# VH-VL binders against Type II restriction enzyme NspV (nspVR): the designs that were tried, part 6

Target 1, 219 residues: Type II restriction enzyme NspV (nspVR), of Nostoc sp. (p35677)
Amino acid sequence: TILTIEALRTEAAIFSAAESIHPEPLLYGVTDGKAVGTYIEQKFRLYLKEHYEFVQGNSASGIDFPGLLVDVKVTSIRQPQSSCPFKSARQKIFGLGYSLLIFVYDKIDNSTNRTATLNILHTIYVSAERTADFQMTRGIRNILANEGNKDDLIAFMSDRNLPVDEIEAGNVADEILRNPPMQGFLTISNALQWRLQYGRVIERAGQEDGILTVYRNNP

## First folded at step 1 (VH-VL)

Design a42 (framework fv_trastuzumab)
Fold by ESMFold2-Fast, scan of step 1:
Structure a42 (fold): chain C 219 residues (1-219), chain A 122 residues (1-122), chain B 107 residues (1-107)
Amino acid sequence: as target 1 above (219 residues)
Amino acid sequence: EVQLVESGGGLVQPGGSLRLSCAASGFTFSSYAIHWVRQAPGKGLEWVARISGSGGYTRYADSVKGRFTISADTSKNTAYLQMNSLRAEDTAVYYCAKRGYSYGKTLYFDYWGQGTLVTVSS
Amino acid sequence: DIQMTQSPSSLSASVGDRVTITCRASQDISNYVAWYQQKPGKAPKLLIYDASSLESGVPSRFSGSRSGTDFTLTISSLQPEDFATYYCQQYDSLPLTFGQGTKVEIK
């Protein structure tokens, strides 16, 4: 049986419920989000491989489920964010090019048992069109709603310090005018590596087209 | 202190069987996949088999599929490799290895046992 | 299966030399390459994972890099304890596959 996006979401809900009550000794005292992310991502992938066939990630796509165009993200409710390697500044406008399946956990350490439990508070699916930067897309969409032109878009991108040269800014503006972006719901900040912040996605899950609550467990 | 200790190797005739053990300590056994990797005398490394930390999910190299069975006893923190219908080309040092962990794929080996020699000869 | 072609099969070097070992994947494998060091009679030891991440406790003279499907292990200044056989491994897909090994010998 081939894994579909619908099956992925259904299995993620089942996995999240089971993981939320699992005491894990390996994670006791672990504060490294990368280690927690690797744990959940690998465990979920092995869970899926028992019953489904799917294409695994490679460097061409750089994502967990390239056949589905879905990347898995694991993040803490305390700091609901992740790192992403630099790709292109235009991803702030047009989205990442893939959908996100986000596991948001609250890690609880039990000193008596020396175990940790990852209580999955939210599992959220974000369609690819919604993975752009919120403020960038809101500003662009406002310019377009007021019948702004190419020069207005270039000025706005410059004011927002989008890291594109003059030629690329013009190309991006032309693309915006031909194919206007949807409202994005991530906060994307530039650093040595991109930081994706999921606070707004968590807040708006189930209330916006393309941002689905797959699982919710609010203790 | 993470340790993997193999045992069960020895001399066996073609067509015979051996059961290798890999005793693990210093980490949560049920949270990590255990792999077997072999190395023929003077040759390179060849991946043989993998078992999930839960013990419920196994994978094999085509060269051993149908002849070798990997299993685990989580109560003893021990993985096993049951080798049946052994051939001269199965002669190798057999290492058990623990999967690594990092963001993304984790099927590299952060810790290895000392190895146990299996010689298939008459 | 993904083939990992490692070169050279052997090299001779002196202490203090810069040593470079290469490994080519038969297809795109992202950064999913690890490098191991193996001394005679011993198990392999992890040096590098995710193409360029240095394993804890491994000296900084070891580094890994990637260019497309080409992967390189570099030892910036060879030490006596570095005379060993080195292997690359891909872990993008099963079956897991290794390069054939590079023996680094004293000149």
Scores: ipSAE 0.000, ipTM 0.408, lowest interface PAE 21.9, mean pLDDT 87

Design a43 (framework fv_roledumab)
Fold by ESMFold2-Fast, scan of step 1:
Structure a43 (fold): chain C 219 residues (1-219), chain A 122 residues (1-122), chain B 107 residues (1-107)
Amino acid sequence: as target 1 above (219 residues)
Amino acid sequence: QVQLVESGGGVVQPGRSLRLSCTASGFTFSSYAMHWVRQAPAKGLEWVATISYDGRNKQYADSVKGRFTFSRDNSQDTLYLQLNSLRPEDTAVYYCARHRSYYSGSWPFDYWGQGTMVTVSS
Amino acid sequence: AIRMTQSPSSFSASTGDRVTITCRASQGISSYVAWYQQKSGKAPKFLIYAASTLQSGVPSRFSGSGSGTDFTLTINSLQSEDFATYYCQQYYSYPYTFGQGTRVEIT
């Protein structure tokens, strides 16, 4: 059976519930967040391969499920963020171009058993159009609501240090006027690598269109 | 489909070193934790060591800690077990085995190699 | 370390017999028990995990049960290819430990 976005979300909920109570000896004493993240991502992918057919991500696509336009993110509740290669300034305004499936864990080490448990507190689906920067889209939407023009948008993008030259800024402003962005809910840093922060997404899951609570461990 | 092939065993004197290898095929090697398990002649199974999928986390049995070193090369689909300061009680068939790293639970060893014999004798 | 004790150590059986092997953990390990079959001169073969879940391809005459500290492997209607040594294993915590084995011999 071919994997769909609906099936992906359903399986992620089942996977999250099972993983939350699983004592894992291989993660005992592990403090590297990247190692924990890769473990969950690979385990979930292998879980899906038992039952579904899907196109796997590769170096060219840069995302986990290119056929579904979904990327998996794994992050700790203690610092709910991840790194992302810097690509396009447009992503801060129009979104990343793909949806996110985010696993937020709290890792608990048990010295008696010498195991670690990744308690998945939240599993959240963020639709592609909601993956833009919160402050950038809020500011742009406010300018449009007050009948701002192209020059107002260019000035705002410059003030916010969006990494675009004058020609690109003009093109982006024209695109905004033609196709206004939705409110985004990520915080996106434009440092050397793009940094995605998920605090607001965690807070607003289930309360905003396009930001779905797939699983929540709140017994 | 899944295959694990051990090599590097032999006869050595006490105090010497040996390097075992295990070549994997038929699965995405880099996605799996791997184990070494040994079995002395006419005895039972003894877990020796575990290495995580990326090689960063390693666990060793107390009997071999400080003497054995586990490593992996994901680009070559190969495991290595360096055996130092070998003792007669290390004489055993050494198996590499795959940790089943999917579904909801922690997993035992779902595929095993054929084993390689290490004999420590004077 | 969690000690795994198998009973009996060995016994003789005939084809068609119902065979029961017991494994006891020195502490509670929930259902984190696996069973393996090993034939003379061969690598162990994975049979059962999570105390009672049969691995794909393993004949249905094999079954497992138990939780906590007491676990059982049952072979209903023993076949000629089932004469082997059987091991239980806990994978609840490091160090992983095996039972000492139960040898099922012909006659």
Scores: ipSAE 0.000, ipTM 0.459, lowest interface PAE 14.5, mean pLDDT 85

Design a44 (framework fv_utomilumab)
Fold by ESMFold2-Fast, scan of step 1:
Structure a44 (fold): chain C 219 residues (1-219), chain A 122 residues (1-122), chain B 108 residues (1-108)
Amino acid sequence: as target 1 above (219 residues)
Amino acid sequence: EVQLVQSGAEVKKPGESLRISCKGSGYSFTNYWISWVRQMPGKGLEWMGKIYPGDSYTNYSPSFQGQVTISADKSISTAYLQWSSLKASDTAMYYCARTKYSSGWRNYFDYWGQGTLVTVSS
Amino acid sequence: SYELTQPPSVSVSPGQTASITCSGDALPKQYAHWYQQKPGQSPVLVIYKDSERPSGIPERFSGSNSGNTATLTISGTQAMDEADYYCQSADSSGTYVVFGGGTKLTVL
């Protein structure tokens, strides 16, 4: 059977419940968030392969489920963030171009059994149109609500240190006026490697259109 | 209050040029996209392309690229659909329709013009 | 070139539920919208964003989008609901608007 976004969300909920009670020796004493993330991502992919057909991501595609335009993110409740490849400054305004499936865990080490358990506190689906930066889209939407013009948008982007030159800033402002962005809910930090922060989506899951609670350990 | 008013019916011969219009009123014309949609007699709706009047940015369906020209004059809140040389196969009802945004879930058409019937025959 | 597939016709008795389907490979990622067109009239938006209803559209109209199929449901169908119904979405990139082929709903 072909994997759909609906099936992906349903399976993610089942997977999250099972992982929340699974003692794993391979993760005992592991403090590297990348290693934990890789573990969950690969385990979830193998879980799905048992019953579904789907296009698998690789280094060239850049996302986990290119056929569905969904990327999987795994993060700790203690530091709910992940790295993201820098593609374009436009992604802060218009979104990443793909949806996110976010597993938020609380890792508990058991010294007696020498195992770790990843207690999945939240599994959240963020639709592609909601993956833009919260502050950028709030400011832009406020300018548009007050009948702001192209120059107002260029000044705002400059004040927020968006990494675009003058020509690109003008083009982005024109795009905003043609296709105003939806309110984004990520925090996207400027750096050589972008940081995506998920605190706001964790807080607002189930309360905002396009931000779905797939699984919650404490409902 | 919001209204899209299209030009009247046209009867043309093959090879003739034609321009039909869609005039918006009751809203900020430059803040909404205008799409053109064709409906051949007894057939379904076909999206032809769209224009953003604020800067005249256009996007065409691959099936209609090079067949028609979409333009707009924001000073009179009017969008246009133009043929340089009509064919009998251009006989159809042509609708203009408004959308606030051209991406995501907001690419739906909330207001439609009444339609312009174009008949091309010898 | 991308297509949305609808049945050409659906028939239902007054007061019964009508279901009109729209299938396409991009529907798992793209929203579906629905239009009603009566003879000699322009299309009218009846459902947007899969399941939302515009002001003035009766509560008996509802929509869903699951897997690769969007569905328009009309509960307690009335004679006035006789019309052609078109689904609309976008190609996989979200760039191009695509309409389904249309479904003629006959009541009675």
Scores: ipSAE 0.000, ipTM 0.469, lowest interface PAE 13.1, mean pLDDT 87

Design a45 (framework fv_namilumab)
Fold by ESMFold2-Fast, scan of step 1:
Structure a45 (fold): chain C 219 residues (1-219), chain A 124 residues (1-124), chain B 107 residues (1-107)
Amino acid sequence: as target 1 above (219 residues)
Amino acid sequence: QVQLVQSGAEVKKPGASVKVSCKAFGYTFTDYYLHWVRQAPGQGLEWVGWINPYSGGTNYAQKFQGRVTMTRDTSISTAYMELSRLRSDDTAVYYCAKSGRYFSTKGYYGMDVWGQGTMVTVSS
Amino acid sequence: DIQMTQSPSSVSASVGDRVTIACRASQGISNWLNWYQQRPGKAPQLLIYAASSLQSGVPSRFSGSGSGTDFTLTINSLQPEDFATYYCQQAYSFPYTFGGGTKLEIK
């Protein structure tokens, strides 16, 4: 059976429920978010391989499921964010070019048993069109709603410190006028490596088109 | 074809140490958790601990704190359980048992393959 | 530690009978419960995992049910080879713990 996005979401929900109650000795005392992320990503991928056929990601593709255009993100509820390779400033406006499957965990260490449990509080699917920056898309959409022009867009992008030179700013503004962006729900910061912040996605999951609650741990 | 083969019976004096081996056949040794479970004569099952053969990571029941050590040698697909400062109430059959893959919750860590057991007798 | 209590400690039955064995956890363990059968002089064998999933190769007369704290193993139409001791075991939290066992005896 070939893995589909629908099957991916269904399996992610089942995986999240089981993982939320699993005590893991390998994660006891581990504070490195990348180690935790690698653990969940590898475990989920191997779980899927037992019943599905799919193409795995590699360094060239940059995403976990290139055939589905889905990337897996694993993040702590205490700092719901991850790094993202900087490819283009356009991604803050038009989205990352792929959908996200986000596992949000609360890691609980048990010092008596020397185990850790990754309580998955939320598993959220974000469609590719919703992966743009919230503030950038909100401002741009407001300008377009008020019949703003190319110069208005360039000024707004400059005020928001979009990392583009003058020529690229003009090109992006032209593209916005031809292809207006949808409202994005990530916060994408300007760092040496982009930081994606998921707070708003967690808050709005299940209440916005294209932002689906796959799994939620009900207290 | 999937099988766990344990070392032979041991008779020890109180205060001594015993090391039991468990050799795996017919599966990828490093993919699956391995448990140690004991059973005193005429009594029920008692979980001692487990080891992840891939990482060498272990978890032991508190009752055995400071007395048990679990190790493995991946080159010969063999796990070991060493119990020190033996007491007469450590007399039991010690089993090794394989559960699920360390990277999957499928099968919820049910112990699906068991060794034949090793009788450890502690007597003066 | 999570305490696992089995009832009864022993039960006498005849071939063809339906037998039920109960297992109670001292706290919620969801469905992270396994059942084992141990014949005299042999190592235990896994019968049921995840509270209700039948292990490959195990006869369909065995079934498991329950979640949270209360679990049941049922043997429908008992066969001669079923006279053994049965154990429940939680895999929810360390240390893993077993019930005290239920000995199924010939009436």
Scores: ipSAE 0.000, ipTM 0.467, lowest interface PAE 13.6, mean pLDDT 87

Design a46 (framework fv_gatralimab)
Fold by ESMFold2-Fast, scan of step 1:
Structure a46 (fold): chain C 219 residues (1-219), chain A 125 residues (1-125), chain B 111 residues (1-111)
Amino acid sequence: as target 1 above (219 residues)
Amino acid sequence: EVQLVESGGGLVQPGGSLRLSCAASGFTFGDYAMNWVRQAPGKGLEWVGQIRSKAYGGTTHYAESVKGRFTISRDDSKNSLYLQMNSLKTEDTAVYYCARVRYSGSYLKGAFDIWGQGTTVTVSS
Amino acid sequence: DIVMTQTPLSLSVTPGQPASISCKSSQSLLYSDGKTYLNWVLQKPGQSPQRLIYEVSSRFSGVPDRFSGSGSGTDFTLKISRVEAEDVGVYYCMQSIQLYTFGQGTKLEIK
């Protein structure tokens, strides 16, 4: 059976419930978020392989499920963020170009049996159009709601330090006017590389179109 | 030689208006973003506002202290920059300088590479 | 607004000795293009401000090589290797990553 986005979400919920109670010796004492993330991503992929056909991600595709345009993110509730390869400044406005499936864990180490459990508090699906920067898209949408023009958009992007030259800024402004962006819900840092922060997504899951609570294990 | 010369300063009553000019020579004025910077007597430098070149959209930006009261404009055919100052306050008393932004490649985030001589504005009753 | 803080606010130097001025920004001045938008401006007594250094360490044309800028992120330093009488004035750091904000200025005097 071919894996669909709907099946991916359903299976992620089942996987999250099972993982939340699984004692894992390999993770005992592990503090490296990348190691935890790799563990969940690989285990979830193997779980899906038992029943579904899908194209696996590789270094060339840059995302976990290229056939579905979905990337998996795994993050701690204590610091719900991850790095993201910088592709283009326009991703802050129009989204990353792919959807996110985010596993938010609370890791609990048990010294008695020397295991760790990844209590999955939230599993959230964010549609591609919602993966843009919250403040950037709110500002742009406000400008458009107040009948702002191309120059207003260019000035706003400059004030928010969007990493575009003047030619690209003009092209992006034209694109915004032709295809207004949806409100994004990530916080995206523009310092040295993209840093994605998921706090707002966690708060708004289930309350916004395109931000779905796949699984939740807290009140 | 590259020069910026300010004019239009003077004594004005609180609530009054004044228009400053900055005449540019020796360079292609229309290619550069231009700024106004002021300095109150015995105090440090304070940025007032900017107008970008037409290639960058000709947009204007202002310090919070002057928003809604000051307007920057330019006339590239006359190589001139202007600052229209309305609703003047005693706190606006300063020497006003015009300054040119150094071009930093294709994106504007430049140092000021040419400064004018300044024109004095005194807001007093 | 980005706040720029200079130390010291005044400095007296014996001719021929080095001088050092520090500048700290409230947030990083490193931009996504890899450049750091920190600049230095000099105002000599009774004169208009004049250009000194741009993008941390680049001297403007005509600036003597005894002037050097360094730093990264939020902490920057301007150094004068051998102070001369003509170097008297107020030195300002200026960020240009988000519009423009100046430090308070550091007054350099000769002993």
Scores: ipSAE 0.000, ipTM 0.399, lowest interface PAE 24.2, mean pLDDT 86

Design a47 (framework fv_imsidolimab)
Fold by ESMFold2-Fast, scan of step 1:
Structure a47 (fold): chain C 219 residues (1-219), chain A 124 residues (1-124), chain B 112 residues (1-112)
Amino acid sequence: as target 1 above (219 residues)
Amino acid sequence: QVQLVQSGAEVKKPGASVKVSCKASGYTFTSYYMNWVRQAPRQGLEWMGMINPSGGSTRLNQKFKDRVTMTRDTSTSTVYMELSSLRSEDTAVYYCATKPYYRSGSYHNWFDPWGQGTLVTVSS
Amino acid sequence: DIVMTQTPLSLSVTPGQPASISCRSSQSLLHSDGKTYFYWYLHKPGQPPQLLIYEVSNRFSGVPDRFSGSGSGTDFTLKISRVEAEDVGVYYCMQSIQLPYTFGGGTKVEIK
């Protein structure tokens, strides 16, 4: 059976419930978020391979499920963020070009049996069109709603420190006027290093089109 | 040949303002952030802030936010750092330094090259 | 703000002998992307600072192979295998994982 996005979401919910009660010796005392993320991503892939056929992503492909245009993110509830390999600054306005499946965990170490449990508090699906920066798209959409022009957009992008030169800013503004962006729900740090922050996505899951609650501990 | 050339030394009285310039050549001026870093005598290096020469937007160290203004002139490829309400503690060598401009998934957060430095002396 | 602490404050080295400088950060400089945003600079009198080592252990272009960096998380070391006269100056560590960017207090290296 070929893996679809709908099946991916259904299986992610089942996987999340099972993982939330699984004691894992290999994660005891592990504090490195990358190691925890790799563990979940690999285990989920193996889980899916038992029943589905799909194109497997790797470092060269850039995303976990290239056939579905879905990337998996694993993050702690204590610091719900990850790095992002953005190809261009315009992705902050128009989105990443792929959807996200985000596992949000709370890790609990048990010193008696030397195991750790990853309590999956949320599993959230974010559609590709919703993966742009919240502040950038909100500001742009407000400018457009108030009949703002190209210069207003260029000034706003400059105020938000979007990393584009003046020629590129003009081209992006023209594109915005022809093809207005949808409201994004990621927070992309205004620091020079791009980080995706998932706090708003966690908060708004199930309340916004394109941001689906795949799994929660509460029904 | 990439060069950053700063304005010459300044001597100021307490309460005055100083405006230091940094003229860039040998690269696309708007493609790199310009940082300002100072070193007071017997003190370490201290980051003051940075400017995006393309749009003119700035990110300033909160310690200096109320006294520092960073601007640029794209026609001359020059960045300016103005520090107001000078105190004797502001006596320092002030440097401009470029940093790669982030446009994609590659991150480079080091400073290279640097200007030659501008000594600002605040003396009562 | 991330605090960068360097030791020692100064080193007096016989020419040709090794030198070692340490830097500790108040929090981890390891990003979730696997990179550590930690750098070493050399500041010589009358010259601007120059970049020696980027991202913990990579020598910058033109930097002699007698310089090496190592470390992880919060604890970093710069080693000079054979100190030469041209290596005299003040060495600074820097973090650029978050704003404001911060430098260590410096380590002065001088020849005996």
Scores: ipSAE 0.000, ipTM 0.396, lowest interface PAE 21.2, mean pLDDT 84

